# VH-VL binders against Netrin-A (NetA), part 7

Target 1, 267 residues: Netrin-A (NetA), of Drosophila melanogaster (Fruit fly) (q24567r46to312)
Amino acid sequence: EPRACIPDFVNAAYDAPVVASSTCGSSGAQRYCEYQDHERSCHTCDMTDPLRSFPARSLTDLNNSNNVTCWRSEPVTGSGDNVTLTLSLGKKFELTYVILQLCPHAPRPDSMVIYKSTDHGLSWQPFQFFSSQCRRLFGRPARQSTGRHNEHEARCSDVTRPLVSRIAFSTLEGRPSSRDLDSSPVLQDWVTATDIRVVFHRLQRPDPQALLSLEAGGATDLASGKYSVPLANGPAGNNIEANLGGDVATSGSGLHYAISDFSVGGR

## First folded at step 15 (VH-VL)

Design w5 (from v5 with heavy chain S31N D55N)
Fold by ESMFold2, fold request of step 17:
Structure w5 (fold): chain C 267 residues (1-267), chain A 120 residues (1-120), chain B 107 residues (1-107)
Amino acid sequence: as target 1 above (267 residues)
Amino acid sequence: EVQLVQSGAEVKKPGESLKISCKGSGYSFTNYWIGWVRQMPGKGLEWMGIIYPGNSDTRYSPSFQGQVTISADKSISTAYLQWSSLKASDTAMYFCARRDYPGSYYMDVWGQGTLVTVSS
Amino acid sequence: EIVMTQSPATLSVSPGERATLSCRASQSVSSQLAWFQQKPGQAPRLLIYGASTRATGIPARFSGSGSGTEFTLTISSLQPEDFAVYYCQQYYNWPYTFGQGTKVDIK
């Protein structure tokens, strides 16, 4: 089925409000790192500096191939909370897709849940699970389709393909009545939402060569899927390792969630 | 200016019915959740329930399910909290509150409170 | 239902000193946490939303922090008008719930 044959849907998320539970630099300057092949590149984020800020509004603004805007979470840690994005569509839409586009060179999520609300964000239900370990983390088998009697149930999908730069959920794919949506009250209710919430649980394991550049504690954080690195708040520093000329290898992985576009196909 | 104005204090006897009101102004009444919070004398705040006036979708906290009725009349931008048979334990201050939306989900506007006293 | 637990129940602090109030959730509420101030006979006043963002008109001495299950409200230099009861409230999922309150008294 050609993509030009999907009529009557627009990006309902464009310019819609989004709240992130964690944004790099929101509590002062922080260090974050990107890994590509065997190359590590670390930078500083700071919400008070427009040139180093990665706010949630970047998720739903206009992106340009010459000037991609990016939201970044704080670096993850094994002891930290999951990271959440909450999107208000403002009214009911029938949704065909939810897509998260990764920022260039961004670490890839491994485990996450998309929730929806039909009551303007008062209550939430699972919409889609993603994980390389669907059964272990979410108690659900990995599946690409549903039967006719459970078309309204969230599935768990494996999105571990290392070269894919986006995470995509097609709301109707693999649901038997999707060809006849207008005659399926179950699927009409299934695709209806007023709000979308994304909860990130784990990052993918980084390139094996990049693990050699981590300090002793960083490998433990990567195994948990949550990472955090301290960053000195000035030349005198709050962190002894930073003031001794330390680098990212001594402060952990610097891995974080980074999304350039949060789009939702709806009508 | 968004405002919630509640009806005045009530003195009632056990077994009587009561309906108190919360009138919203300065905003589109039908597009926001509005709810009720109870505060017993000397006690903390507790959510009772919430209503979306645009479609009358009504939710209750578990402890209040079946104990009160929440309703709204969108033609006069007014939400209600109602008891069919008051008990002495219903003596409390009752607040209404509006939930902000879209883009946020916190209570941004509160009514001034309605004191309900139930005694013989 | 998500249970919110505040500590301490009462906090005695001298004017000009720092007050630190804690709020714990029985499960993650992400950053969907608000702090309210309430004085006798008055409606609650919103201080902080989103765990750390001050509401309009709230003095800079009020700050919030935390995410997930543990949250803190700090009043950096307590003023006479700050003696009140403080409540946290999660709005992550219905039913919304309040903590039981922390009373801040003059020491």
Scores: ipSAE 0.838, ipTM 0.924, lowest interface PAE 0.7, mean pLDDT 84
Fold by ESMFold2 at other seeds, look of step 17:
Structure w5 (fold): chain C 267 residues (1-267), chain A 120 residues (1-120), chain B 107 residues (1-107)
Amino acid sequence: as target 1 above (267 residues)
Amino acid sequence: EVQLVQSGAEVKKPGESLKISCKGSGYSFTNYWIGWVRQMPGKGLEWMGIIYPGNSDTRYSPSFQGQVTISADKSISTAYLQWSSLKASDTAMYFCARRDYPGSYYMDVWGQGTLVTVSS
Amino acid sequence: EIVMTQSPATLSVSPGERATLSCRASQSVSSQLAWFQQKPGQAPRLLIYGASTRATGIPARFSGSGSGTEFTLTISSLQPEDFAVYYCQQYYNWPYTFGQGTKVDIK
């Protein structure tokens, strides 16, 4: 017989409240930098000036190719905390995707975690890990086979391999019981959330050409544990976690997280 | 105006039961977490537990698990803190507080407090 | 659970001077940190949320800073009504926890 009407999937993040733990220019004018075609371009952010502000509201507004709006974090330093985005959906949704669209010319994230809450933000559990070093940073294999025994757990993916301008998590992809979701309480619980929290741990290291344009002190920030080792150095490259112990805080690089859209497909 | 109004002071003997209340008004009671905070005489604040009245989801801080019962009656917009057998060490001021949501997760509204005195 | 540690236990300050209170978390709480003021016999009053945002009606002399594990509440010019006990509280993850409090006394 005809089944009950179910709503179409929507972007549940549209017009939803979002809070960033760090926003460029929140404590006065700051310098931030982007890299395009291996060239550095630096600008000023200042939240007191609407023309130079990059607030978290930009993450969930309506973007289009004519008027891209961005949230930008403060420049990443070796002494700083991780950067967090927290999105309140307001009610329970069954989620199909979480997508973060990078701003044009934005420095690229390397390591980050998506968390979810099912209790209106009271408690949080891992939803997806991303890193070029899943095992070293998060204690998880990068290409874990997915079967019924682990279809309800967070996995770790190497976001740097696709090298795209968006970071996408499909909640059901590769999970065997997704073909019969209506009969899987485990996966129904897995896709259910009221809130999403994204924690950025590390940026990708800029390429060698961009390194030549760094000001004094910018190389010190790049040596910190807040940047991944370039792929060209291979898996035996510099240990990123070892750099945390030698941190000298300098914002000379101007590198930061910059996201234009935070989308959540849900019903 | 959003308000939390708590029941009046209580003087009890050890071994007695007690149920104190926190009535919410001026907002949709079932859509916000309500929590309880203890303050022993001359001491700091400590979280006891929290309830979501819409579905009765109840969480306790570890040191209070099994020591008290938190409940709510959404038909009268009231949360409760209950002891089955009071001890002298339960002498304290008890506050209820509402957690803001969505977009925020901080405690934005507090009750006036209920003083509970347990002595023989 | 996340342990919040405040220092100093007591801070003696003359009216008009700057008071600086510290709060340390045992693990990162991002910016999900609130500061409360409490006077004897009263409920706590929210001063700062999100580590640095003043609550409605809170005077500009109160400011908060920090993220992650280290946080500071600053009262830039102490007024007579500011002598009270101050608590930090994380709301990053349940169970929520308070610091032990810092009493701000008149010098």
Scores: ipSAE 0.842, ipTM 0.926, lowest interface PAE 0.7, mean pLDDT 85
Fold by ESMFold2 at other seeds, fold request of step 17:
Structure w5 (fold): chain C 267 residues (1-267), chain A 120 residues (1-120), chain B 107 residues (1-107)
Amino acid sequence: as target 1 above (267 residues)
Amino acid sequence: EVQLVQSGAEVKKPGESLKISCKGSGYSFTNYWIGWVRQMPGKGLEWMGIIYPGNSDTRYSPSFQGQVTISADKSISTAYLQWSSLKASDTAMYFCARRDYPGSYYMDVWGQGTLVTVSS
Amino acid sequence: EIVMTQSPATLSVSPGERATLSCRASQSVSSQLAWFQQKPGQAPRLLIYGASTRATGIPARFSGSGSGTEFTLTISSLQPEDFAVYYCQQYYNWPYTFGQGTKVDIK
């Protein structure tokens, strides 16, 4: 049995500066859409209206089940840039986790990369990849563990397994020397960071039932394959778009990234 | 109140050594990246390199690796740019700049510039 | 390294008119892009950071837009003091890089 325990980690991201490259309503009122109970619902964001504002500070503020705050990106487009969150911790921390909690009913990310910096944001290295298509998008196999000779390298995981409302990266899981961190200079360096950057590349395809128009003919259009296809080998702008016919009101899915909490366990 | 004050203009001959300075004031010198930018006559701006004085971490742009030395003396809040043997092509204006942090990563404070002239 | 390309090299505009300057990155720099103004013999002056945020003290006629690889600086009504060279710079990842500059001249 252990004689003593080390102190628990703290959320190093709380009240830390965070910058989003895209925020819904920053250039005027915009339409965004959510998928709840297999149905699509759309709303308006506007940074000038506090009740319809979804700023980046919501990522690192006090958040609880009775008062959930949410950051939302602008709706994604097929030719738009990837969406980036950049978090400055201000000093070196040894990190045990990075967690992104989705807002209620948020569209789900499919492909994204977490980067870290150890030099106060001057240079960045991959920390974790997520994708349902790890090999195609990131040139890496999907893996749950590392070997002893590469336990300092980023892995790629499939975010669709499991079906959860948050995206979590455990920095030490599946790394052979993790039980003896105090004696592993490699893993001590691996977990050290001053800054975290998250780059969102792609959203998951929407639930087909939620995309159906309940107007005449909607179910047959899903079978017809009239949706935009993803870009292969993904340059910037690997976003999903939906257009369910010639109706301009149905162009663009309104899908976006929506995160209520950006947590980083550190000491 | 945050300031970067550079050393004065220099006139040198090829083969001579030179060390120019950039003194920071009004902020915690060791907690910010500070770097050097070259502007040759009639040309644009080029990053040379950057240093974090708190631990002396120093990085160079590829074109300047091995061509100059960047250093800092944190006891007097001063960064340096140094040549061991000047060439005529080193004739340029040299600026120092501080990178903001945390929460930002852009160059927020600039020195006034140091003109270096190298001719025979 | 990330190459920043500005166009046009020279832009001739009349006072009071709109000037539009372009900057392209060889790969995405997200919104980590700054615009600087420089006059002869002076240090660069920060105009815009984060692609679209005006620095303190910068007149409202200056605005920036773009994300990823395509960026624009707009001067909505050119004033006599705005004739200068303008540089974009990415600060997304080291090495940081400048565009070659756009000179704004009186037409």
Scores: ipSAE 0.831, ipTM 0.921, lowest interface PAE 0.7, mean pLDDT 84

Design w5 (from v5 with heavy chain S31N D55N)
Fold by ESMFold2, look of step 15:
Structure w5 (fold): chain C 267 residues (1-267), chain A 120 residues (1-120), chain B 107 residues (1-107)
Amino acid sequence: as target 1 above (267 residues)
Amino acid sequence: EVQLVQSGAEVKKPGESLKISCKGSGYSFTNYWIGWVRQMPGKGLEWMGIIYPGNSDTRYSPSFQGQVTISADKSISTAYLQWSSLKASDTAMYFCARRDYPGSYYMDVWGQGTLVTVSS
Amino acid sequence: EIVMTQSPATLSVSPGERATLSCRASQSVSSQLAWFQQKPGQAPRLLIYGASTRATGIPARFSGSGSGTEFTLTISSLQPEDFAVYYCQQYYNWPYTFGQGTKVDIK
């Protein structure tokens, strides 16, 4: 293809195979809970019932505001493993973004890593880290940009910032040579991938009042590092951090990962 | 029908060279990783290495790096495992296996095995 | 590399009984774990992939469970043809690795 002619980016994840390490209802009927406006609402998932199933294929199908389809993990536990999504693009793409759209009322992931593969899923390298505790959990400073000497390295983004329903990674933002990508073999390799793997480590805790209605055992989940609190970023955030005079148990909370769309801008 | 067919059993002496083959059929040979697994007599399975025939990208398990050569000839849909100088400790059964892709990464097709015997 | 450790080394059971085999990874392999059955002189036979999904043609008496670092293969009612060596294998990241095997023998 012509040197100066570059195709537009498309959603390379559409209808692509995706595998989740955990899906609600895969081991029989399970309870999951949503948290909104100081209230908890719990429901049942069951893979044998199409009306109560939340399979991984919902991540890469077409969604609209009237018929949001979701993948949901099994409820998280203190002793459980991290939850992983693995997406096969099938060929090499130059990527501009990776976006995860949260389901309505889903708690935000607090700590997670996006990995990429350039060898059809054989080996994996970090692409982007997200955490409220970048230094503590991933040994990396929280930062938005790089210098020229390390513009091909994964960064860690602080997740305390936006109260939005998506998690977004722009592959070229804050990288000095991105303005002249055509002349940067380093960044051309950086944006190239055949597969994407997302590993979720921690969820943000629900609001304090909804948390008070959770079953006992939440201390084990907190001790395991499966949950953390978002940092307050102004007056609106203060109540989320409240611990109402003691340790509140969150085990068996029905908390889970819930994603409605896994999008990858590629060409 | 997807198949991997390996070359026949070999009886060799120490110091001799050997190249065994694994021929793939029924699929697009260049689009799948093909790997080699060793099983010494009475022992378990161990990964040796793997190749992507489309671009010859080749990876070895650490204990086999520099000990064998893995290659492929995509014009005849064939992967190879090669020794430049056999040792008695190379006596084993050798399997090839295809890794599925996209959507999964497990070994979905296996060759029948090639027995290599090295004795003085 | 990720070390896979199987236990027990041998398991003696009678036909019709339940067998439980364990596999432990040195670090998380998520659900990217396969179980293979091997009889003497044969290639490994895929039983389970994704930790818990039966491969095509595998009888329902075989089931897998676990994620992360601990995995189990269960054979609910052993048949004579099930006496073999069983291997777990992670395919989470290269190099892929096998466990050392569990031999299931007639008691």
Scores: ipSAE 0.838, ipTM 0.924, lowest interface PAE 0.7, mean pLDDT 85
Fold by ESMFold2, fold request of step 17:
Order: structure tokens, then C-alpha cells, then sequence
Structure w5 (fold): chain C 267 residues (1-267), chain A 120 residues (1-120), chain B 107 residues (1-107)
């Protein structure tokens, strides 16, 4: 019996180039903070010191079970830009998943967009939206599936679940023709990409108990438009954006994006 | 060494056609976007359009859509910029440039420029 | 289309002094911004990419900063060869766009 040609999915992001718009310690030694178990613990990043550097290459290299490698952004401020990761796959892949693994003790992103390119990074289209406020921020309903007429459209998912340590996008989940991908040119085009771009808009607010140890400047950062703030007496998953978007000293909260793995399943 | 070598200066009259060239060498021509930039006398730089020679995917800046034709001949590693009917306002310096990829998305190699003069 | 706006249009500076050039984008371009130098009759020369990374062979006196919508090119001690026109360009999304340029003249 002749063997059928069945290509296997691989992690297409392994050793692929990644560019981050913000990396802790790029402009000299900086302070960053972790928040867990009612405590704040602050440390120094410095890109000139390999032992205190958290470069973008950590997103696509091999992680050690005894020493997880991380990329870390600079601390987030109210006046700062969104943080962006741009990954070049180098050729066309059919993608089944995009996964971002959070570093230990990292605060979760609340609002973010995954974009894809099919033209080697010249132009970009939305691939997936994530937010606790899909309608307000992205003009899209929170959806788990598509109809047959819009299987090629990005949807928005709620990421408020605080115990999830990764953010995962399954490219075919909830798309009616996914069971017969070989017969769907629309879905074949949908899953095809040469590049992935992730834009982080907002972090989830950290544990309230850990906030008691903040310096005065850090409280101002948390009130900026870059964090989700829980609604008083609101439904689960609702957040109100704080109206204090001023600049804050770099010794503030120290909150930042921290990702240990950027995985892309492709063939 | 990666190089882009453009065709020589042109002097033309309004209404004439013109096709100028940009030959790439030292790299895999079909695997990189290559584009055209106009600089009118005393003015700044403006993107006209860009082509991926491997599949002929061609994009134009809005102000140049329908005004020029960008093409490539991958058998001789050459990109082209073409007018069917020149105007005096087409008098300018024209540069080609290659976009780096993967891992980078900026223009890393430039041609020397082609001066086009259109006058009665 | 993302509009890039440079200021000032012309900057008169004495050799040895610091020059600061500004570039603003109509919407965020993340850090995908390049700075070019151009002298008369020449092709643009890449100085800075990724908003802050010097291209190979570019002297340390050139530095870039910024992200999002506001960017700065700084020349810390102007040399005679630095009198030229400088352009910023975003490459975040097609169509790519240049600023209108800043001419740096000897004072």
C-alpha cells in the first residue's frame, strides 16, 4: 500500500525572527516588578548583562524546565504606545494555532489583537481579537464560532479567566467547514500566513492585595488607560478604563508584558 | 554584495512613453519586495508602488494607482517603472529600493536613481 | 494612509552642536520607523531602523528614540558631512510613507 503524503504540523516559530517594539533594559538598567501571593517583588533588567536580559529571542528558543526564559517589555505607562511583537515565518504556512505562554507571575493581557500577513509582512489583517470588552474596544461581539458565510473573519474572545497561564488561538475552531478543510478554499486561505503580529493594548489589573506595596508613582500607572479596572457590582468580565492617562516615573508599578513562548503550529 | 543598478537618465517630451529599469544582483530576486520612490525637483521622497517578483503581486500608493505600471522580469532579475504618456510633472528623480526580509521590513538597498526630464 | 510629519522644515546648526529632529505619525507605527539621510544627487542612506537601532557603519553620534506616534533623531555633535536632508519613513503597514524632510544647514 502506497503511503499517503500527509504533512505534519510543526512549531513554525522555532528560531524564527521576532521583533519586539519594547524590551526591558534596552535604554539602560530598568526596574520591573512581579506580583504574586500578596507581595510585590522588584528586579533589574539590563540588556548589556546577559544574566538580566529578556530579549525577544526568548520567545522562540528552547525553554529549560529549570530556568524558563522570558521576553519582557519595558514597564507600561499611560502615555506609552501599545506593545507589539512581529514574527517572520519566512514562507507560507497553514496555521492551526498561535499560543503565547505567559511568564511565571506575569499579569495577563486583557485586550490584544493578533494580525497575520500573507504577503511577507507588507500588509496585515486581523486574525483574532481578545478582550473583556470586545464590543466597546473592537466593535465586535464576543463569539465562539462563525457562520458559513463569514468563516474567513476574525472573531473576538473574552480572556478574563484569571487562572489561564497562556493565550491560545485555534485558527479553525468554530468554523463550520473545518471538518473538510481540503474542500474549502476559503478556510485554506484563512489559515495561510507568512507573518504574525501581536499588538498588546491593555493588561489586566493585578491582585488587589499585591497593590498595597506600590510606590505612589505606581498607583498612577495602574489608573491609566493601559489597565482594566474591575467594575463595582458589575457582571463578571466587565472592566472600566481608568481616566488618569498621565506619565508616571519609571519607579512606579513595574507592570509589564512577559511572555516565555510564542508558538505557531503550521505546515 | 547586494546591488540595484538603474537605467540611465532620460530626456522626453510630453505624451511619449517610457520604461525605466532596476536590475538586482547578489541576492534571490524573486524573494524580496522591490519598489519605486519618486523625488520631484526640490521636493521630498514619495512611495509610488512595490512588487514581489516571485508572484508579481503589485501594490501602488493611492496617488499613483492607475498612473504608472510596475512590473518585473524575474528571468533577468529586473524591475520596471513604466508610463504610457508622460507629463511635464513627471520630471523627477526615480529610485528603486529593496525591502529586507525575513526578520526585517525596512528598505536596505537602494538604486543610484534615474533622472527623468519631460519638457517641450 | 499613515501621514508622517517632520519638524522643523529647516534647522540651522553650527558644527559641533546638537541637532534634534522630530517626526510624528498620524497613527501608531509601533517602532517600525526608519531615518534616512540624503545629500544632493544621491540615494537615501539608512541611518536608523526600528526607531532606535543604528544601521551598520553609522557613527554613534546618530541616535533615535520614540515609539507609536512621536519619534526623534538626535545628532549629538554635528560634523561637516552631516549637513543634508533627513527623512523619516514608517514601514508598519503599506503604503509606506515618508515625512516631508528636515534640511539641516550650516549656521
Amino acid sequence: as target 1 above (267 residues)
Amino acid sequence: EVQLVQSGAEVKKPGESLKISCKGSGYSFTNYWIGWVRQMPGKGLEWMGIIYPGNSDTRYSPSFQGQVTISADKSISTAYLQWSSLKASDTAMYFCARRDYPGSYYMDVWGQGTLVTVSS
Amino acid sequence: EIVMTQSPATLSVSPGERATLSCRASQSVSSQLAWFQQKPGQAPRLLIYGASTRATGIPARFSGSGSGTEFTLTISSLQPEDFAVYYCQQYYNWPYTFGQGTKVDIK
Scores: ipSAE 0.839, ipTM 0.921, lowest interface PAE 0.7, mean pLDDT 85
Fold by ESMFold2, fold request of step 17:
Structure w5 (fold): chain C 267 residues (1-267), chain A 120 residues (1-120), chain B 107 residues (1-107)
Amino acid sequence: as target 1 above (267 residues)
Amino acid sequence: EVQLVQSGAEVKKPGESLKISCKGSGYSFTNYWIGWVRQMPGKGLEWMGIIYPGNSDTRYSPSFQGQVTISADKSISTAYLQWSSLKASDTAMYFCARRDYPGSYYMDVWGQGTLVTVSS
Amino acid sequence: EIVMTQSPATLSVSPGERATLSCRASQSVSSQLAWFQQKPGQAPRLLIYGASTRATGIPARFSGSGSGTEFTLTISSLQPEDFAVYYCQQYYNWPYTFGQGTKVDIK
């Protein structure tokens, strides 16, 4: 039931310039860590050694599942600045998706914002928010769709555990006029961009058991979680959320952002 | 290679109009933002506004909105800064600057400056 | 509008010594921060972009650091030609803004 020819979408991010505000090993050898199944393994990054470097160009250089390359940020701190990726598409594209593929066993982002520019990176507007705490962190309710009167607005999505370890934003999903984009000037403007900026605010914390195996470890701060009913013994059992002291230090844990592919579907 | 060449110094009286120019060469003029920066005598640098000559998209810093006009003539690769009625407080050095793109967003090329003197 | 505040207003240092200049933003500008040098009667000269990357042709004695709201320009082993006014500028979002400048004078 085709209505008209639609031009093919391409990965507009392929071979496009991308700049990261933070890259592991940029000022000398640093330690970074990966997490899998409650286990941590740590390694060294160093930008002077090509075999241990994880530069931003890995995000858009080779899109090949058989040759996975990673960008890695420096280890994050609780009081440090956010980590930013800025991608220049070079011209206007109509975008259908923005996808960030996580590196194998990378810590997962929890809170982040995708911004877009339509003026070659001069000014920026929100495109999509992601968080397990949309209201608290971004002042926005979690929503999966819009009404007809606010189809041009960024919304905030709850943390969704990925089936394939990726973070995906579909620009038109849940927007009523998307079925007839050619007749919606509002949505045509909504999907148009010359640049994409991703700001990472917060990593998803590893499982508490994995963190307790760390030398630096006290209990993990689960501020966005629910109070757990004690399983074993009495009101003050092994649930320490109600009276936490000495949270796990993130400076020695190697927590960082690690992305293998930054893809942008556009035409 | 890439150059911005500004028009010469101007001596004016209050109430007169003025249009100063910034000619770009050695690059594709229509594909870069180009803007204007004011420096009053003995003072710091302040952004006035910026234009994308390819589509004439023009933005002003809030304190300069409605005070000056920024324009461009892409057929001769030239940007302009214009006052309809000069004031003595417009006495300053004016620089044009190009913003790099893509992959970068900083000002990479500057004009030599145009001194505007407005006195009774 | 993002306000950029530089300190100190003036800095007196002896040739061969280190100068440290500070720049603070009223909100995060990530690493989208540039440093410029300006001498009397001249256009600004780009020294550092991306908070820490030297522009082409800039001597290694100039280094930048910081991210977010706090930034530092360091000039190691100050040379006679380095006595000038230095400006920080954010380019994270329009309108772009300069700090008020730090004048580096001979002690």
Scores: ipSAE 0.826, ipTM 0.921, lowest interface PAE 0.7, mean pLDDT 83

